# VH-VL binders against Vitellogenin-1 (vit-1), part 4

Target 1, 170 residues: Vitellogenin-1 (vit-1), of Caenorhabditis elegans (p55155r1310to1479)
Amino acid sequence: SVCKVQKNQIRTFDDVLYNTPLTTCYSLIAKDCSEEPTFAVLSKKTEKNSEEMIIKVIRGEQEIVAQLQNEEIRVKVDGKKILSEDYSAHQIERLGESDIVIELPEGEVRFDGYTIKTQLPSYSRKNQLCGLCGNNDDESTNEFYTSDNTETKDIEEFHRSYLLKNEECE

## First folded at step 16 (VH-VL; from s2 with light chain N98L)

Design u1
Fold by OpenDDE, look of step 17:
Structure u1 (fold): chain C 170 residues (1-170), chain A 119 residues (1-119), chain B 112 residues (1-112)
Amino acid sequence: as target 1 above (170 residues)
Amino acid sequence: EVQLVQSGAEVKKPGSSVKVSCKASGGYFSIYVISWVRQAPGQGLEWMGVIRPIFGKANYAQKFQGRVTITADESTSTAYMELSSLRSEDTAVYYCARSENYRTPFDYWGQGTLVTVSS
Amino acid sequence: NFMLTQPHSVSESPGKTVTISCTRSSGSIASDYVQWYQQRPGSAPTTVIYEDNERPSGVPDRFSGSIDSSSNSASLTISGLKTEDEADYYCQSYDRSLHGWVFGGGTKLTVL
């Protein structure tokens, strides 16, 4: 199952396509909402009028932040900048000149500065995910559940429930 | 600016429970980690536990396991520490502290909450 | 699990240099970052060193941190000691097995 975020458009794990603009505040793209959470993927725009994004991946106790700077993806692990030569030591892979792959406990996150692809095995966390990518329950007719597990048809309400609170966001 | 504001001082009887709150303002709450640290009078700092609100899971020092519960409410950006079966030796100032992740320092601290346990 | 051991107290005259040690009982001191906190009476602790030897903004360069793998210890060094430096100092490090933090016992620094 693959969730794709690009150009203010999201294709969920259940292959539902919808439009929602990210903001300069972190939104929860995908999270393990099981009783034993293993990962979270968050993203925000670098600037209000830009399509460029920053991603934050939380896996276990590790935090990975990646963003495009000077046409190169820069990565921080637990707040510290790491060089591309050290990516492998952190289960991160560089694909070409513009893409990185961050390993998840199950699956991976691909990022090129503008597109986020969260890929999970087909068996992984069925009906146990939450976030803008949906719950991954193999059902496309009831895709939008808010963070409190309430179904909604309002995409704005859906997104707002996964927007991280930050008083300094613009 | 980030601030952590804790609830007021408590006076408790032995065997009772106390719940201290820590409200965060400024910045993000869910993606950071909140620890609780206590300090008995004239003693050193003692780490009690930590929570990452986005996951809602807490880890505890072995000394307090079974007696302490740390929770977080993302909607109010508030962390809580509940300590049960209070004893006189639990008399201390209790601090909440924030760190960006598990490899960064406690960069913001609450003002502390004095909990006095006496018969 | 490990413990961090500090001297109970140190004292020195203004202008001099003091060093506070923090010894890890097990595992390598270099495996996890060491932080140092300053605590004045009636106040919450504040960070003076993080990631072994980094200073937060506002902390004077008189404060420095170091790691000695041979003794499995970290050290906080304060040069040009000032009266305002009188405080309790705590070292701290993350315990991966504990999934939490360990503090040293603290050191009371008295400026004579």
Scores: ipSAE 0.891, ipTM 0.948, lowest interface PAE 0.6, mean pLDDT 95
Fold by OpenDDE, fold request of step 22:
Structure u1 (fold): chain C 170 residues (1-170), chain A 119 residues (1-119), chain B 112 residues (1-112)
Amino acid sequence: as target 1 above (170 residues)
Amino acid sequence: EVQLVQSGAEVKKPGSSVKVSCKASGGYFSIYVISWVRQAPGQGLEWMGVIRPIFGKANYAQKFQGRVTITADESTSTAYMELSSLRSEDTAVYYCARSENYRTPFDYWGQGTLVTVSS
Amino acid sequence: NFMLTQPHSVSESPGKTVTISCTRSSGSIASDYVQWYQQRPGSAPTTVIYEDNERPSGVPDRFSGSIDSSSNSASLTISGLKTEDEADYYCQSYDRSLHGWVFGGGTKLTVL
């Protein structure tokens, strides 16, 4: 299952395409919403009028933040900048100068500054995910469940429920 | 500006429970780490437990396992610490503290909540 | 699990230099960052050193941190001691087996 975020559009794990611009505040792209959560993928725009994004991946207790800087992806692990030669030690793979793959407990997140691809095995967390990428239940007709697990047809309501509260950004 | 505001002082009887709240403002809540730390009168700092609200699961110091419950409400940006089976030794100032992650310092602290346990 | 041991108290005259040690009982002191907190009476702790030797903004450069792997200890050094530095100081480090933090016992610094 693959979820793709690009150019203010999201294609969910269940292959539903919809328009929802990110903001300069973090939105929850995908999260393990099982009883034993293992990961979360968050993203925000670097600038209000830019399509460039910053990604935050939480793997258990570890936090990875990546963003494009001068045509190169810069990565921080637990707040500390890491060099590209050390990516492998953190289960991060470099694909050229501006593309990285971050391993998840199951699957991976690919990021190039403008596109986020979250890839999970077909068996992984079926109907146990939440976020803008949907719940991954193999159903495309009931795709939008808010953070409190309420179905909605209002995309703005759907997104708002996954927008991290922060008075300092918009 | 980030602030952590805790609930007021509590006076409790032995055997009862206390629930202290910690409301965060001025930044993200869900992705940061909230710890609870207590300090008995004239004693040092003692870490009790931690929660990352986005996951809603907490870890506890062994000393408090089974007696402490840490929760978080993302909708209100509030963390809670409930301590049960209170005893006189639980008399202390209880702090909530925020960290960016598990390898960064406790950079913001609540003002502390005095919990007094006495018969 | 590990413990962090600090001296109970240290004292020195203004203008002098003091060092507070923090010894880890097991595992390498360098495996996890050490933070130092200052606490004045009636107040919450504040960070004076983080990540072994980094200073937050607003903390004077009189405060410094170091790690000594040979003694498996961290040290907080305060030079040019001022009366305002009188406080309790705590070291702290993350315990991966605990999935939480360990504080040192604290050191009371008295400025004579």
Scores: ipSAE 0.927, ipTM 0.957, lowest interface PAE 0.5, mean pLDDT 96
Fold by OpenDDE, look of step 20:
Structure u1 (fold): chain C 170 residues (1-170), chain A 119 residues (1-119), chain B 112 residues (1-112)
Amino acid sequence: as target 1 above (170 residues)
Amino acid sequence: EVQLVQSGAEVKKPGSSVKVSCKASGGYFSIYVISWVRQAPGQGLEWMGVIRPIFGKANYAQKFQGRVTITADESTSTAYMELSSLRSEDTAVYYCARSENYRTPFDYWGQGTLVTVSS
Amino acid sequence: NFMLTQPHSVSESPGKTVTISCTRSSGSIASDYVQWYQQRPGSAPTTVIYEDNERPSGVPDRFSGSIDSSSNSASLTISGLKTEDEADYYCQSYDRSLHGWVFGGGTKLTVL
């Protein structure tokens, strides 16, 4: 199953399409909400009026941050900039000049500076995910559960529950 | 500006439990890691455990396994450390400290909470 | 897991240079970053060196860090020692086997 985030539009793991603009503060795109969490994918806009994104992937104890800079994806692992020749040592792959792939315990995150694709195996974490990508329960009629596990039909409320609060948000 | 504000001093009897809070303001909370470090009078710093609030799971020093519980409330940006079965040697100043991840320094510290265990 | 060993105390006169060592008992000292913290009486620790030899903003360049793989140790060097540098200093490093941090025993620096 694949969740796609692009141009303020999200297609959830259960193939539900909706519009929600990201902000300059991190929003939770997808998280393992099981009893043994394995990963989280977060994203924010680089600037208020830009469609460029910054992603933060947390896998285990590792933190990976990626963003487009000077037409190249730059990656930091645990706050340290890494060179492209060292990507493989961190289970990161560069695909051409525009894309990177970050391995998850199960699946991967693909990022090109504008589009975020979170791909999980079909059997992985069914009804165990949360975030803007939904709960991944193979049901499209109950897609919007807030961070406190309350179903809502208000997309703004839904997104707000997954927005990381910061005084500098725009 | 990021600040960590801890709860006030505690006086406890042996065998009881204490729960210290650490409220964060400024910046993000969920994606950083909060560690608890204690310091007995005249002694050095001792790491107790760490939590990444976004996952709600904590790691503990082996010395405190089974006796310490670290939790976090993302809605209030507050981390907690509960230590049970208190003994006199648990008398110490307890600090919460924030780091961006597991490879960065503790860049912000709480003011410390004195916990005194005495009969 | 490993331990970090520091001298209990060091002393030096103002204007001089002092070095505080931090020796790792097992594993390579270079495998994980070493941080150094300064603690004055009645206060929480503050970072003076991180990532072996980086200084946070506000920390004077009199403070420097180094790694010596041959002795499996890190060192904090303070040049041009000032009275205000009198404090306890702790080294720290992440222990991957513990999934947590290890502090050195601390060194009391006295400015004579």
Scores: ipSAE 0.895, ipTM 0.949, lowest interface PAE 0.6, mean pLDDT 95
Fold by ESMFold2, look of step 17:
Formats: structure tokens, sequence, C-alpha cells
Structure u1 (fold): chain C 170 residues (1-170), chain A 119 residues (1-119), chain B 112 residues (1-112)
């Protein structure tokens, strides 16, 4: 199962399409919501009205931030820029001029500056996965679960619940 | 501006518990790392434990395992540290501190909360 | 689990140079970054060196940090010592085995 984020829309792990323009504040794309969380995938726009994104992947005690800079994907691990020769030591692969793959404990994230594709296995229990990409339980519904695990039919409420607020955004 | 504001000083009796709050403002909260550090009078800094609020699970220094509970409330941007079974040796200033990740320095500190354990 | 050992106190005159050591008891000092904090009386600590030898914005270049693998130690060096540098100084490093941080015992710097 794959969740795709690009332009002003998301296609969830469960094949639900909806419009959600990201902002310049981080939003939670997908997170391990089990009792022992292992990863989170977040993203924000570089600027208003841009399709270009910055991705942050928190993987255990490590964080990876990537974005397109000067037409090349630039990667920071724990705040330090790294060279492509060091990518494999951090479970990152370059697939082309502008594509990278970041391994997750049970999947991967592919990113090229404009599109985020998160691939995760299906889970047998509800609420093992949360975020704008949905819960990946192999069921499609007309409603979504907010960050406090409240079911809603209001897509705007759903989006807002995963926006990481700070005083400099929104 | 980033600020960490802690709850006020407390006087507690041995055997009781204390819960200190740490409210963050001026930036993100959930994606950063919040540690609790104490300093007894005339003594050095002692790390107690850590939480990354987006994951909601804490890890503790072995010395405090079983007596300390660290939690976070993302909706209020507030972290908490509760220390139980208090004894006189727990008299200290308790700080919360933020780091960007697990390899970066503690770049913001709360003002400290004096907890006095006295009969 | 490791400990970080610092001298209890150091003293030096204004304009001179002082060095504060931070020795790691087991495992390599170079396995994780060493941070240094300054704490003035009545105040929370502030960072003066991070990532072994980097200075935060606003910290003057007379503060420097270094790593010595042969003695398994880190050092904070303050040149051109000023009376305002009188404070307690702590080194710190992450311990991957305990999933947490270790502080050195602290060093009281007295400017004579």
Amino acid sequence: as target 1 above (170 residues)
Amino acid sequence: EVQLVQSGAEVKKPGSSVKVSCKASGGYFSIYVISWVRQAPGQGLEWMGVIRPIFGKANYAQKFQGRVTITADESTSTAYMELSSLRSEDTAVYYCARSENYRTPFDYWGQGTLVTVSS
Amino acid sequence: NFMLTQPHSVSESPGKTVTISCTRSSGSIASDYVQWYQQRPGSAPTTVIYEDNERPSGVPDRFSGSIDSSSNSASLTISGLKTEDEADYYCQSYDRSLHGWVFGGGTKLTVL
C-alpha cells in the first residue's frame, strides 16, 4: 500500500482521494501509532503557492530532513548535511538525479522534492497508523480519524488535527 | 521567541509526589525532544529522562526508574515530570530543556522549579 | 553506561587562557558529540560549545572546544579570560546504550 502526496491532494493508503494543500507548517503525513512508535513522516511547503516540499522523517532517535536545493536533493541527518557517499550508512538510497528512498522500519518513503510516496504494509489492527495518509487497514470509508482518534466526516477538521501548530504558521 | 515556562516552587513532605509542568511557546513542540534535568543545592546537573512528544513515550535514567513519570500534552504544548516517593535528597531545582533531536544541545531551558522536601 | 569526569575547579587571571577537561570513562569520547554549557549563579545553563567544537551565535570565538582521543577526553578552552566568564561549566554527551544524556560533574571557573 502506497500513500501519495503531491500538488493539492493526497491519495491515502486505502485509496481515498482528497484535496489537502499543505502549508508552510509541518503536517503529519504518516506515523506509527502503535504502543511503541518507531517513525513519523512530516512535510511542509517551502513557500506559499509552491508545490515544493520539505520532508522530515523521524526514525527512532534519528531524524532525516530532505528538500530540493539547486535542483539536487539535499539531505540532513540529525541536523548535519551529508554527502551522497554517506547515504547508505543512514539507510537512504539515491534512485536518480532527484529521487531518494528513505527506509522505514517496515517500509519506505520515496521523495523527489514535489511528491511523497510512503509505502507501508497493511496492518491487522486499527489505529496502528495515523496521519493524513489514513490508517492503512485495507478498508475504505467516507470518514477519517483525527489525531485524538475521533471519527469525522469533516475533511477540514481531519486536516487541521494533523497540522503541527506553532505561532509562526497558520 | 522560544520560551519554556515552568510551574512554581513547591514544598513537599517526604513520601509524597510532585508534578512539575513545562509549557512551550514560540515554536514547535511535538517534534522536538524534552528532557528533565535536576540540580540539588551546590551540586551538578543530573539528567532524569526524556520524551519526544510526537511519540508520547518517555525514557528514564536508571536512577529514577520506577519513581519518575514524564508525559506530554501536544494540544497544550506542555510537558510534565512527576516524581513520587519523595525524600530529602530530592530537594533540587528541576529544569525542563529542549533539544532539536538526540544529537543536538539543550538549546532552551525553563527557568527552573525549586522543589523542597521537608518535614 | 559511561561517566564524564571534570576537574572540580580551575582559576586563572583575566586575559589568560584556561582549559577545562572532560574525560570519558568507557567507550570512545568521539563516539558521540560533546556539548559544553555555562551556568552562572541563579540561572539555567546556556550552550557555549556544541558538536565538539562549534559555537552558537553570540558566543565569542575565544571559546573553543576540542577532542583528544589519546586521553579519551574533550576540552573547553577560554582565551582572553574575562571576569564575566566566571561560572560553572558542564560537558555533556549522549549515551546510546541508556538512551539518554550524561553530564560531567561540573567545573567552577574562578577569574582571579
Scores: ipSAE 0.747, ipTM 0.897, lowest interface PAE 1.2, mean pLDDT 89

Design u1
Fold by ESMFold2, fold request of step 22:
Structure u1 (fold): chain C 170 residues (1-170), chain A 119 residues (1-119), chain B 112 residues (1-112)
Amino acid sequence: as target 1 above (170 residues)
Amino acid sequence: EVQLVQSGAEVKKPGSSVKVSCKASGGYFSIYVISWVRQAPGQGLEWMGVIRPIFGKANYAQKFQGRVTITADESTSTAYMELSSLRSEDTAVYYCARSENYRTPFDYWGQGTLVTVSS
Amino acid sequence: NFMLTQPHSVSESPGKTVTISCTRSSGSIASDYVQWYQQRPGSAPTTVIYEDNERPSGVPDRFSGSIDSSSNSASLTISGLKTEDEADYYCQSYDRSLHGWVFGGGTKLTVL
């Protein structure tokens, strides 16, 4: 099961496709919403009219921030820039000059500056996920759950509920 | 500008509980790390516990395990600390403090909340 | 888990240099960053050194931090000591086994 974010569009874990423009504020893409959360994936645009994104992955007590800079992926772990030879020590793999994979406890996130692909195995985390990528319940009906777990068919309300509050962006 | 504003001073009887609030403004809330730190009169800083609001689970110093509850409300950008079974030695100033992650300093502190446990 | 031990007090004359130590009781001082805070009476602490030896904007360059692996300690050094440096100083580090932070006991710096 894969969730894809690209070009102001999201294809959820349940294969639901919708348009939801990200902003320059972080939005929650996918999170472990079980009783013992282990990860969160967030993203924002670098600029209002750009399709380029910054990704933040919180993995336990560690955080990884990545963005494309001068056609190369730049990675920070806990605020410290790291070089590609140190990626494996942080469960990060460089696939090409502009493409990385960040390991999750039971899956991975692939990022190239413009596309975020969150991949989870089909045997875990069912109905324990939340965020703009949906809950991975294998239902293709247009039912969305806001950040307070309220069902809605209003896509704008759904999108707004996962936008992190910050007065200094967009 | 990031700002942490705490609830006002309280006077409590032994055996009761106190709940202190910490409202954040001027930046993100959910992705940062909120700790509670107390300081008894004339004494040093004592870390009590921590929450990262986006995950909603708190960790506590061993000394306070079972007596302290730390929670966060993402919708109001407010963290809470509740200390139960109060004793006179719990008289202290209680601070909330923010760090960006688990390896960075406590870069913003609330103004402190004086809790007095009177005989 | 570990403790961070600081001297209870230090004093020195204006213009001189003072060093405040912070010794870790178990595990390596270098395994996690050491932060240093200054606290004046009636105020919340403020950061004067972070990540062992970095200075926040607005903190004078006469403040510096260092790590000594052989003594398993961190140090805060204040050169060109001024009267306004009179305060309490705390070191702090993260304890991965407890998923929380440890503060040193604090050091009262007296200038004169």
Scores: ipSAE 0.769, ipTM 0.904, lowest interface PAE 1.1, mean pLDDT 90
Fold by ESMFold2, look of step 16:
Structure u1 (fold): chain C 170 residues (1-170), chain A 119 residues (1-119), chain B 112 residues (1-112)
Amino acid sequence: as target 1 above (170 residues)
Amino acid sequence: EVQLVQSGAEVKKPGSSVKVSCKASGGYFSIYVISWVRQAPGQGLEWMGVIRPIFGKANYAQKFQGRVTITADESTSTAYMELSSLRSEDTAVYYCARSENYRTPFDYWGQGTLVTVSS
Amino acid sequence: NFMLTQPHSVSESPGKTVTISCTRSSGSIASDYVQWYQQRPGSAPTTVIYEDNERPSGVPDRFSGSIDSSSNSASLTISGLKTEDEADYYCQSYDRSLHGWVFGGGTKLTVL
């Protein structure tokens, strides 16, 4: 299953569609919330009124950040820019002119500056997922779990619980 | 802008424990990497352990394994280090320090917390 | 697990150049970045070199860093030495087997 983030909307792994106007602060899109977390996918807008996003993927002790710059995807690994010929050494693949795929331990993230598609295997018994993309359990489309694993029917509480605290962004 | 503020100095007896806090402000907390480093009077820097709050998993230097516990509270942007079974040689200034990831330097340091272990 | 060994102290006259070595005991010095910190008495350390040879904003260009694979060491070089450079200096690198960091023992720089 696939979670899609585009144009202030999220379609979750469980096929729930809702509006989530991202901000210039990072929000948690999807994370391995098991007792041995292996990855997290985060995103923020480049600026308040833009549809462009910055993606951050934390994969073990490695961190990948990507965004469009001058119509070209710029990728940094652990803060250092890398060129497309080096992508495969970091489990990243360039697709077409503006798309990349970033491998996850069990899945992938596709990103083109405007759309984030996180694809994970349908069988995830050993990994607990959390974030704005939901938990990928295929049990119910009308319940949400906040970052402290509390069930809520309040979508604003759900969204707010995954917004990372930062006093310098909006 | 970015600031790490630690709890105040402590005087402890041998055999007791101490818990030092480190509150971050002026930026993100959860996605960064927080280390604890100590320095005995007149001595060098000694790395004790690390946590990345978004994952909540800590790793410790072998010397402190079993005596140190490092935790983080994302809701308060605060990291903690607890050292148990204190001895006189644990008298030191304890620093928290932040790096952006595992490859970047410790660019922000707390002011340090003096822990004195004395009979 | 590796250690980073620094000379205990170095001294040199103002205007001269000093080099502080940082030798890695096992595995390659090039396996992970070397960072360098300056610590003045009573203060927390500050970064003077990161990623082997980069300077943070505000650090004078007379501070430089280098890696020598043949001696398995890193070096911090301070040219045009000033009395304000008198401080303790520490190298640091990440140890993947520890999942943590190692500091060198520190070098007291005296400017005479």
Scores: ipSAE 0.733, ipTM 0.891, lowest interface PAE 1.2, mean pLDDT 89
Fold by OpenDDE, fold request of step 22:
Structure u1 (fold): chain C 170 residues (1-170), chain A 119 residues (1-119), chain B 112 residues (1-112)
Amino acid sequence: as target 1 above (170 residues)
Amino acid sequence: EVQLVQSGAEVKKPGSSVKVSCKASGGYFSIYVISWVRQAPGQGLEWMGVIRPIFGKANYAQKFQGRVTITADESTSTAYMELSSLRSEDTAVYYCARSENYRTPFDYWGQGTLVTVSS
Amino acid sequence: NFMLTQPHSVSESPGKTVTISCTRSSGSIASDYVQWYQQRPGSAPTTVIYEDNERPSGVPDRFSGSIDSSSNSASLTISGLKTEDEADYYCQSYDRSLHGWVFGGGTKLTVL
């Protein structure tokens, strides 16, 4: 299953396409919402009127932040900048000059500054995910469950529930 | 500006429970790490446990396992620490503290909550 | 699991330099960052050093941190000691086996 975030559009794990612009505040793209959560993928725009994004991947106790700087993806692990030569030690892979792959306990996140692809095995966390990528329950008719597990048809309400509010960003 | 505001002082009987709250304002809440640290009178700092609200799971110091429960409410940006089976030795100032992650310092602290356990 | 050991107290005159040690009982002191906190009476702790040797904004450069792998210890050094530096100082480090943090016992710094 693949969830894709690009150009203010999201294609969920259940292959539902909808329009929702990110903000300069982090939104929850995908999260393991099981009883034993293993990962979260968050993203925000670098600037209000930009399509460029910053991603934050939380896996276990580790935090990975990636963003495009000078046409190169820069990565921080737990707040510390890491060099590309050390990516493997952190289960991160560089694909060419423009893409990185961050391993998840199951699956991976691909990022190039403008596109986020969260890929999970077909068996992984069925009906156990939450976030803008949906619940991954193989059902496309009930895709929008808010963070409090309420179904809605209002995309704005759906997104707002996964928006991490911060007084310093909009 | 990030602030952590804790609930007020508590006076408790031995065997009872206390629940202290820590409300965060400014910055993010869900993705940061909230720890609880206590300090008995004239003693040092003692780490009790930690939670990352986005996951809602806490880790505890072995000393307090089974007796402490740390929770977080993302909707109100509030972390909680509940300590049960209180003893006189639990008399202390209890602090909540925020870290960006597990490798960064406790950069913001609550003002502390005095919990007095007395017969 | 490990412990962090600090001297109970240190004292020095204004203008002088003091060093507070923090010794890790097991595992390498360099395997996880060491933080230092200052605590004045009746107040919550504040960070004076993080990531072994970094200073937060507002902390004067009189404060410095270092790591000594040979002694498996971290040190907080305060130069040009001032009266306002009188406080308790705690070292801290993350314990991977604990999935939490360990504090040193604290050091009371008295400015004579």
Scores: ipSAE 0.926, ipTM 0.957, lowest interface PAE 0.5, mean pLDDT 96
Fold by OpenDDE, look of step 16:
Structure u1 (fold): chain C 170 residues (1-170), chain A 119 residues (1-119), chain B 112 residues (1-112)
Amino acid sequence: as target 1 above (170 residues)
Amino acid sequence: EVQLVQSGAEVKKPGSSVKVSCKASGGYFSIYVISWVRQAPGQGLEWMGVIRPIFGKANYAQKFQGRVTITADESTSTAYMELSSLRSEDTAVYYCARSENYRTPFDYWGQGTLVTVSS
Amino acid sequence: NFMLTQPHSVSESPGKTVTISCTRSSGSIASDYVQWYQQRPGSAPTTVIYEDNERPSGVPDRFSGSIDSSSNSASLTISGLKTEDEADYYCQSYDRSLHGWVFGGGTKLTVL
């Protein structure tokens, strides 16, 4: 299952395509919403009028932040900048000049500064996910569940429920 | 500016429970971690537990396991610490503290909440 | 699990240099960052050193941190001691097995 975020468009794990612009505040892209959460993928725009994004991946107790700078993806682990030669030590792989893969407990997150692909095995966390990527229940007719697990047909309401509050961003 | 504001002082009987709140303002709430630390009169700092609100999962010091419950409400940016079966030795100032992650310092602290347990 | 041990108290005259030690009982002191907190009476603690030897904004360069792997200890050093430095100081480090933090017992610094 793959969720793709690009150019204010999201293709969910259940292959539902919809438009929702990200903001300069973090939105929850995908999260393990099981009783034993293992990961969360968040993203925000670098600038209000830019399609460039910053991602934050939380896996276990580790925090990974990645963004494109000077045509190269820069990565911070737990707030500390790491060099590309040290990526493997943090289960991060560099693909080409501006593409990275961050391993999840199951699956991976691929990021090139503009596109976020969250890939999970077909068996992984079925009907146990939440966020803008949906619940991953193999059903495309019930894709929009808010953060409080309420189904909605309002995309704005859906997105708002996964928008992290911060007075310093919009 | 980030601020943590805690609930007011509490006076409790032995055997009862106390629930202290910690409301965060400024910055994000869900993706940071909130710890609870207490300090008995004239004693040192003692870590009690931590929660990352986005997951709602808390870890506790073994000393308090089974007696403390830490929760978080993302909608109100408020963390809670409930301590049950109170004893006189639980008399202390209880602090909430924020960290960016598990490898960063406690960069913001609440003002503290005095909990007095006496018969 | 590990413990962090600090001296109960230290004292020194203004202008002098004082060092507070923090010894880890098990595991390497260098395996996890050490933080130092200053606490004045009636106040919450504030960070004076993080990541072993980094200073937050506003903390004077008189404060420094170090790690000594041979003694498995961290140290907080305060040079040019001032009366305002009189406070309790706590070391702290993350315990991976605990999935939480450990504080030292605290050190009361008296400026004579």
Scores: ipSAE 0.916, ipTM 0.954, lowest interface PAE 0.5, mean pLDDT 96

